# Ledger of designs, part 33: VH-VL binders against dITP/XTP pyrophosphatase

Target 1, 211 residues: dITP/XTP pyrophosphatase, of Hydrogenobaculum sp. (b4u8r9)
Amino acid sequence: MKLMICTSNKKKFEEISSILESLKKDENLDLEFVKPPKEIEVEEYANTFLSNAYLKAKAYYNAFGIPALADDSGLVVEAFSDNLERPGVYSARFYKDSFGSHVLKEEDFKLSKDELNNLKVLRLLEKEENRKAKFVSVVAIVLSNNYGIFGEGELKGHIAKEPFGNFGFGYDPIFIPEGYNTTLANIENKDKISHRRQALEAVFFMLKKML
Short names: E, the ipSAE of ESMFold2; O, the ipSAE of OpenDDE; V2, 0.75 times the mean of E and O plus 0.25 times the DockQ between their complexes.

## First folded at step 22 (VH-VL; framework fv_faricimab_arm2)

Design g02 (from k03 with heavy chain T28K D99E; at its last look DockQ between E and O 0.44; V2 from the best seeds 0.00; counts 0 for: pae O 5.4 > 2)
Fold by OpenDDE, look of step 22:
Structure g02 (fold): chain C 211 residues (1-211), chain A 124 residues (1-124), chain B 108 residues (1-108)
Amino acid sequence: as target 1 above (211 residues)
Amino acid sequence: QVQLVQSGAEVKKPGASVKVSCKASGYKFTDYYMEWVRQAPGQGLEWMGWINPRSGGTDYAQKFQGRVTMTRDTSISTAYMELSRLRSDDTAVYYCARESPYYSDWEYDAFDIWGQGTMVTVSS
Amino acid sequence: SYVLTQPPSVSVAPGQTARITCGGNNIGRKSVHWYQQKPGQAPVLVVYDDSDRPSGIPERFSGSNSGNTATLTISRVEAGDEADYYCQVWDYDSDHYVFGGGTKLTVL
């Protein structure tokens, strides 16, 4: 059976494929991980990670008729809990989110998107005592029109007072995972505590039972 | 300071191989994809491929499949690009470039740091 | 293969605004990056993701992207802005980075 890993990001494809290959290594499964034949436009307007992951997977399944895997991940800051979790599904584009938009100024837009996202989170938390946060990843697999499975992973932690480290991506410079005293940007072997790995392991366990 | 320093100019005969090095400093070498781009004299930029220094995974432009090999030595934060079966039209300045990190599922990143370039001349 | 089309050259007087275009089929749906290259030097990223600027790049540099055309805009052009400029995109069909042919900006 072929399973499409539905991401246009080569880095993520490599990561997801690597994890899944490692999980499959000790299993006698007829499973091949493939790229979609082409990218399709998927509008992700849902307000949950699961919904977005599902919509993406379903769209690719409908387009190509091949079982499809998709993920949606992001940062959730507890202090930003209101109608919707923030940054949440807006994690990649949090700097554009209407929530807390007043903390960014025109002069700030000289920064990279990652820097802007981090800056916005830090400024919004400047007067907050609760700095608890978590990374969340949801992986959905659509196997047929009427059958889907999903897995979820979480990495709990808190937001640092300032960015630390020059080696990370996204929110890594401002996120301190539970059990650590430094940011993700400074932690070696992040794959071991990866929320995405956790989600993939969970969904793979279910997939294995189906095959 | 973040920088990429490449090896010196090379002069090769047709049919030979060339290996260009790119040493990274000022950042964690294994956290960023390394890209390779070349530029023939008086011509534009041409993408060759990338390597993931952490895993060693690579992807090459179709034009260079079978002739290019990208490797890395993580112990010295150095990436290598080897081009074999050289031809006269391989004469160019070869660049390594760091791919900028973005938190996105669907966007491909820009090349934010470049090496100084390595001139490779192929002549009989 | 996906092709990006740039004018070979653009000329502007000091203090004026230069606009360099990058044409491509539905390029507005892609993320466009721009690089500046001066003679004998490596390229420098000046605009990424259509309109964002790296740290250290002057506000005079801006970008836009819609339809079939991306544009790099350089306001209040200075002599030091004379260079070649390249646009870049990722092509999903070929899984390749694609560069435009480059535009020589001359400051008169």
Scores: ipSAE 0.024, ipTM 0.593, lowest interface PAE 5.4, mean pLDDT 90
Fold by ESMFold2, look of step 22:
Structure g02 (fold): chain C 211 residues (1-211), chain A 124 residues (1-124), chain B 108 residues (1-108)
Amino acid sequence: as target 1 above (211 residues)
Amino acid sequence: QVQLVQSGAEVKKPGASVKVSCKASGYKFTDYYMEWVRQAPGQGLEWMGWINPRSGGTDYAQKFQGRVTMTRDTSISTAYMELSRLRSDDTAVYYCARESPYYSDWEYDAFDIWGQGTMVTVSS
Amino acid sequence: SYVLTQPPSVSVAPGQTARITCGGNNIGRKSVHWYQQKPGQAPVLVVYDDSDRPSGIPERFSGSNSGNTATLTISRVEAGDEADYYCQVWDYDSDHYVFGGGTKLTVL
């Protein structure tokens, strides 16, 4: 069986494929991970990780008739999350999101996108006692026209009071994982606590049972 | 803090090989892909390929398939690019560059840190 | 096979706005990165993912990308902005990174 890894980013394809090949090692499964024949632009993002992952996988399946794997991930801050996880699916563009936009000033926009996102989170939490947060990854596989599976991974922690660390992108400088007293930006082996690996392990377990 | 330091200039004859080193410091070497780019005198930038330092996996531009080899030594945080069967039109500055990571919705593959470059001159 | 087309040169007076274009088929669907290279130096990333700036890059550097054209915009140009500028994308079909041919920015 061929399974498309539905990303156009070469690094993401190689990392996901490597994790899955490692999980497959010595399992004697008829399973091959492949690149989609063509890049598909998927419009209309939903407001949950699972819906976005499944919509993307479904679009690739519909286009090529091959089982398709896709993912979606982001930061979730408990204090911002009423009936919708936030920043959630909008994590990369949180600085543009209408939620909490009042805490950013025109002068702040000299900062980079990553810095703006982090600043917005920090300012929204300035007076908050609850700083609990998590990184979430959801992986979905569409196996047929009407059937699929999914898995989820979480990396729990809290938001630091100020940015700290030398290595990281996105929210790494402000996220302190559970069990640590420093941010992900100061933890060099970030992939060992990866929520993405956890999600991939979950779907692989289910997929193996079906093969 | 974060730095890529390359080996010194090389002068080679046509038909020889050259091996350029790129030593990383200030970050976890195995967490980031390493890219190789060259620039002939007075010319633009030309991508050559990448290596994943963790796995040792590589991908090369079609133009260089069969004569480029990219390797690394994780114990000394060093990447290497070897180009064989050199020709005069391989005269260029060779750069290593770190590619930024992808592990949030902020997928991008920009080359955020560059080595100082290594001049390789191929002449009779 | 994917080609990025840049003008060979752009001239601008100090204090004015420079616009450097990067043309490619459906480039608006790609993430475009921009590098500045001064003579005898390695390239420096100035804009990534179409419009974002690394830390330490002044806000007067900005980018846009839609349709078949990406644009690097440098407002209030200074003499120190004189350099070669390269756009870059990843091309899915060839599994190659592609650079534009470069644009020499001359400040008068």
Scores: ipSAE 0.454, ipTM 0.794, lowest interface PAE 3.3, mean pLDDT 88
ESMFold2 (binder alone), look of step 22: mean pLDDT 92; pTM 0.939

Design g03 (from k03 with heavy chain S55K S104G; at its last look DockQ between E and O 0.04; V2 from the best seeds 0.00; counts 0 for: pae O 8.4 > 2, placed apart)
Fold by ESMFold2, look of step 22:
Structure g03 (fold): chain C 211 residues (1-211), chain A 124 residues (1-124), chain B 108 residues (1-108)
Amino acid sequence: as target 1 above (211 residues)
Amino acid sequence: QVQLVQSGAEVKKPGASVKVSCKASGYTFTDYYMEWVRQAPGQGLEWMGWINPRKGGTDYAQKFQGRVTMTRDTSISTAYMELSRLRSDDTAVYYCARDSPYYGDWEYDAFDIWGQGTMVTVSS
Amino acid sequence: SYVLTQPPSVSVAPGQTARITCGGNNIGRKSVHWYQQKPGQAPVLVVYDDSDRPSGIPERFSGSNSGNTATLTISRVEAGDEADYYCQVWDYDSDHYVFGGGTKLTVL
């Protein structure tokens, strides 16, 4: 069986396929991870990780007739989340989302997008007691026209009072994972993607039983 | 703050090899892919390949397959590019550049920090 | 073998607006990045992902991308903007990064 890893980002393809090859290493499975023949234009307009991952995987499946894997990921802050996980699917562009937009001022927009995202989260939580948060990854595999599987992974933690550690991209400078005293910015790379690894492990376990 | 510092200029004869170093500082070296780009005198930019510093995996542009080797030493936050069997048309400035992280759905695949460049001259 | 085509040069008076184009088949479906390179210097990222600016790049640098053309726009051009400008994409089909040939911006 061929399974398309549906991303146009070369680095993301390499990371996902590397994790899946590692999981397959001792399993003697008829399973091959492949690059889609062509990239497909996909509008990811849904408001859940699963729906966006499914829309992408389904679009690739419809185009090529090959089982297709896609994912969607983001930060979820408990205090912002009601009927919808927030920032959720808007995590990369939270700074321009209408939710909580009042905390950002015109002068702030000289900052980079990641800095704006982090500043927005911190200001929205200034008077909040509940700082619980998690990184979530959802992986969907479309196996046939009307059948698929999905898996989810979480990296639980909370939002720090202020940025700390090496300032990289994303929310790492403000996210303290459960069981740690420091932000993701001070933790080795492999732990920064544990939620994606968990989601991939979940779908691989289910797929293995089918092969 | 964030810097990529490359090794100094080199003069080589045809048939030799050159190894250019690129030392990263001010960020977590293993969080970001490292790209290599060259620029011949009076010419544009030409992509050569990348290395994943965490895992050591590489991918090379087709024209350099078999002649280029990219490596790294994570203990000193340094990436290396070695080009073998040099020809006169390999005379160029060689740049390292940081590529953005790939985790989550953050897709910053731009080359946001560049080294100062290393001039390699291939002549008799 | 995806090709990006840029004009070799663009001239503009100080204080006016410069527009530098980058042509490619269906480039509007790609994420376009722009680099500024002054003589003897390394390139500097000025616009990424079609239209976004890194922190520290002036607001007068902007970008757009649709159809077969991406455009870097520099408003209120200053003498210090005189440089070579390169567009860049990732080409999925060839598995390569591709740069345009470069455009020399002259401020007259």
Scores: ipSAE 0.441, ipTM 0.768, lowest interface PAE 3.1, mean pLDDT 87
Fold by OpenDDE, look of step 22:
Structure g03 (fold): chain C 211 residues (1-211), chain A 124 residues (1-124), chain B 108 residues (1-108)
Amino acid sequence: as target 1 above (211 residues)
Amino acid sequence: QVQLVQSGAEVKKPGASVKVSCKASGYTFTDYYMEWVRQAPGQGLEWMGWINPRKGGTDYAQKFQGRVTMTRDTSISTAYMELSRLRSDDTAVYYCARDSPYYGDWEYDAFDIWGQGTMVTVSS
Amino acid sequence: SYVLTQPPSVSVAPGQTARITCGGNNIGRKSVHWYQQKPGQAPVLVVYDDSDRPSGIPERFSGSNSGNTATLTISRVEAGDEADYYCQVWDYDSDHYVFGGGTKLTVL
């Protein structure tokens, strides 16, 4: 069976693909992970990770008729949770979010999107004592018109005072997972503890039972 | 119609500066990054850098750091690229190009709209 | 730095299929874009995100990307397809756009 990994984020694709291949090696399953034939525009307008993941997976399934896997994940900072979780579903584009937009300056936009997102989080937390945060990931697989499965993962931690580490992507340089004294960007084999790994394992477990 | 219109050809002496303009129309100028690419005669395309017209932020290729300045005037939807301390090997056609927002939030996009190009000749 | 490698030239007869390759380390994990440039003209985006076509680009133009090679395929080649073709990627390590050296397509 072919399973489309539906993400336009190449870093995320690499991570998801790597994890799934690893999981597959432990099982003798007839699974082939493929890219969609083409990218389709999917509006992620939902307020939850699950809804966005499902919408994306469903859209690709409808477009190509192949089982589709989609991931929606992000960082949730406890200090930013008054009305809507932040960065939350806006994690990838937090630097564009109206929430806390005043902390970014013109000269900051020479930075990468990841760096801008990280900088914004750090500046917003500069005077905050509560630096608790968590990564959340939801993986949805649409297998047919009327059937889908999903898994969820969570990694608790806190935001570092400054970025550390040059590896990884996203918020890895500023997130210190629980039980560690360094950032995700500086942890070897972070896939073993990642929220995405947890979500993928959960959904893979269900998928395995179906095959 | 979406289009980018650039300023006319320039002839400069070594050591001088050149400033090329790129006027955008048919879309919201501040919604898209503006890229600059040059092409020496008979050679390939070379990326120079980008500007965020909304915020004014820039990122330049390392090769041009210290010599290139990208700016914009949002009131007239115009981007500018200034290259200083010109050398003979700066002789090229310079293009502005709009990023196409086809990617997700973590990636940069293809250039879907291009200016017609501006020939800059540097000669003694 | 990340490098994209293209053949300097490709020749095809009218009606045949042209294939232009773009080589790069693990390029299949990147999004590849293709531009067509005719003499004296600005580049035109013909394929983006490996295999997607902008509006107005004929279906004769297609793209694929796997492993270490991306390919632009032009079916039923016409005289008007004679041009230089460039591949492009974003390099995350250097945070730079990278172009291939270009391929001159000659229609015999």
Scores: ipSAE 0.013, ipTM 0.542, lowest interface PAE 8.4, mean pLDDT 90
ESMFold2 (binder alone), look of step 22: mean pLDDT 92; pTM 0.941

Design g04 (from k03 with light chain H33Y; at its last look DockQ between E and O 0.58; V2 from the best seeds 0.00; counts 0 for: pae E 3.6 > 2)
Fold by OpenDDE, look of step 22:
Structure g04 (fold): chain C 211 residues (1-211), chain A 124 residues (1-124), chain B 108 residues (1-108)
Amino acid sequence: as target 1 above (211 residues)
Amino acid sequence: QVQLVQSGAEVKKPGASVKVSCKASGYTFTDYYMEWVRQAPGQGLEWMGWINPRSGGTDYAQKFQGRVTMTRDTSISTAYMELSRLRSDDTAVYYCARDSPYYSDWEYDAFDIWGQGTMVTVSS
Amino acid sequence: SYVLTQPPSVSVAPGQTARITCGGNNIGRKSVYWYQQKPGQAPVLVVYDDSDRPSGIPERFSGSNSGNTATLTISRVEAGDEADYYCQVWDYDSDHYVFGGGTKLTVL
């Protein structure tokens, strides 16, 4: 059986494929991981990671008739979880999100997008006692028109008072994982705590039972 | 401090192979994709491909498919780029450059750290 | 294949503003990166994601991107800014990084 890994990110495809290949290494499974024949436009307008992952996977399945895997991930800050999880599906562009937009000023936009996202999170949490947060990854696999499975991974932690570390990406400078006393931007060997790996392991466990 | 240090200049005959090394320090070698870029004398930058030092996964520019091999030794935080069947137009400075973290959701990123470059001369 | 077009050279007097363009089909929908390269040296990232600056890069360096043209702007140009400048994008169709041909900035 072929399984499409539905991402336009070549590196992400390699990462996901590598993880899945390692997972099936000791398994006698007829499973081949492939790229979609072509990229298709998918509107990710849903309010949850699962919904977006599903929409993406479903769109590719409908387009090509091959089982399709897709993922969606982001940061969730507990204090921002009123109606919708924030940053949530807006993680990459949180600085543009209408939620809490008042905390950013015109002069702030000289900063990088990552810095803007981090700054917005920090300013919104300035008077908050609850600084709990988590990275979330959801992987969805659409196997047929009427059947899909999914896995979820989480990295729990909290938001630091200030950015720290020079080797991070995105929210890494302000996120302190559970069990650590420093930010992701200052932690080596992040593979051990990868929320994406956790999600892939979870969904793979279900998948192999079906094959 | 974060830096990439490359091997020394090479002189090769046409048809030979060259292997350039790139040693990383100051950061976790396996956390970032490594890119390779070359520059012929007096010419512009040309992307060759990348390697994931963690998994060993690679992707090469179509122009170099079948002729380039990117590898790494994680025990010494070193990436390698081997180019075979060399010809005169392969004469160039070859650079390694650090790209995005392996866990990034971004499709692409900037090359923020560069090696000093390795001059490879191919002449009969 | 996707192509980025830069002028071969740009000249500017000290203290003035230099603008280096990078043309590409719908480049405004892409993220553009800019690199500075001085003679005998490796490239240095000066702008990423169209307009963001790495730490250590002076505010004199700025970027914009819209339509079919990205622009690197260097204000209050100094003699030390004389270098080659390259734009870069990710091409989704080929899954390749693409560089412009480079622009030589001369400070008069």
Scores: ipSAE 0.029, ipTM 0.666, lowest interface PAE 2.8, mean pLDDT 91
Fold by ESMFold2, look of step 22:
Structure g04 (fold): chain C 211 residues (1-211), chain A 124 residues (1-124), chain B 108 residues (1-108)
Amino acid sequence: as target 1 above (211 residues)
Amino acid sequence: QVQLVQSGAEVKKPGASVKVSCKASGYTFTDYYMEWVRQAPGQGLEWMGWINPRSGGTDYAQKFQGRVTMTRDTSISTAYMELSRLRSDDTAVYYCARDSPYYSDWEYDAFDIWGQGTMVTVSS
Amino acid sequence: SYVLTQPPSVSVAPGQTARITCGGNNIGRKSVYWYQQKPGQAPVLVVYDDSDRPSGIPERFSGSNSGNTATLTISRVEAGDEADYYCQVWDYDSDHYVFGGGTKLTVL
């Protein structure tokens, strides 16, 4: 069976395929991880990680007729999250989201989008006691027109009082993983991808039982 | 202080090989991809390839496939680029550059830290 | 294979706005990166992901990207901005990074 890893980012493709090849090591599985033949546009309009991962995988499956793996990831802050995980699927563009938009001021928009996202989170939490948060990754595989599987992973932690560190992008400067006293931007990299690895392990476990 | 320090200038004859080193400091060497870019005198930037220092995996621009080898030594946080069968049009400044971390959720592809460059002159 | 086209040069007066274009087929669907290179120096990243700035880059550097054209905009140009500027993308089909030919910005 061929399985497309549906990302246009070369580093993400290498990371995901490396994890899956490691899980496959010494297994006699009829399973080959491949790059999609062509990059396609995918409209992702849903409000959950699973729905967006599925929409991407489904679009690639429809285009090429090959089982397709896709993912979606983001930050979830407990204090912002009621019926919807927040920033959730809006993590990359949280600064533009209507939720909590009042904390950003006109002069703030001179900052980069990552800086705006982090600033928004910090200001929304300024007087909050509950700073619990997690990174979530959902991996979906479309196996046929009407059938698929998915897995999820989490990296739990909390939001720092202020940005700190030089190692990382996105929310890394404000996220303190469980068991640490500093942000992701200041620690070794192995724990930074644990949520993605967990999601991949879950779907691989299910695939293995099918092969 | 994040920095990349490259080996010194080289003068080579046609047909020889050159190996340029790039020593990283101030960050975790195995967290970030390393890119190699060259620039002939008076010309623009030309991408050569990348190495993943954690796995040792590489990818080379088609133009250099078969002549370039990128390696690393993680014990001394150093990447290497070796170009063989040199010819006069390989005369250039060779740069290493740090690329985004392999764990990036946001798919950044930026060469954010560059080495100082290594001049390689190929002449009879 | 994938080609990025930049004008060879742009001249502006101090205090004015410089616009450096980078043309490519459907470049608006790609993330564009911009590098500044002063004579004898290594390139420096000034804009990433179309419009974001690294730490330490002045706000007067900005970028945009749509359709077949990405643009680096430098407002309130200073003499110190005189440099060569390169755009760059990742091209999925060729699995290559591609640089534009470069634009020499002259501040008169």
Scores: ipSAE 0.436, ipTM 0.793, lowest interface PAE 3.6, mean pLDDT 88
ESMFold2 (binder alone), look of step 22: mean pLDDT 91; pTM 0.925

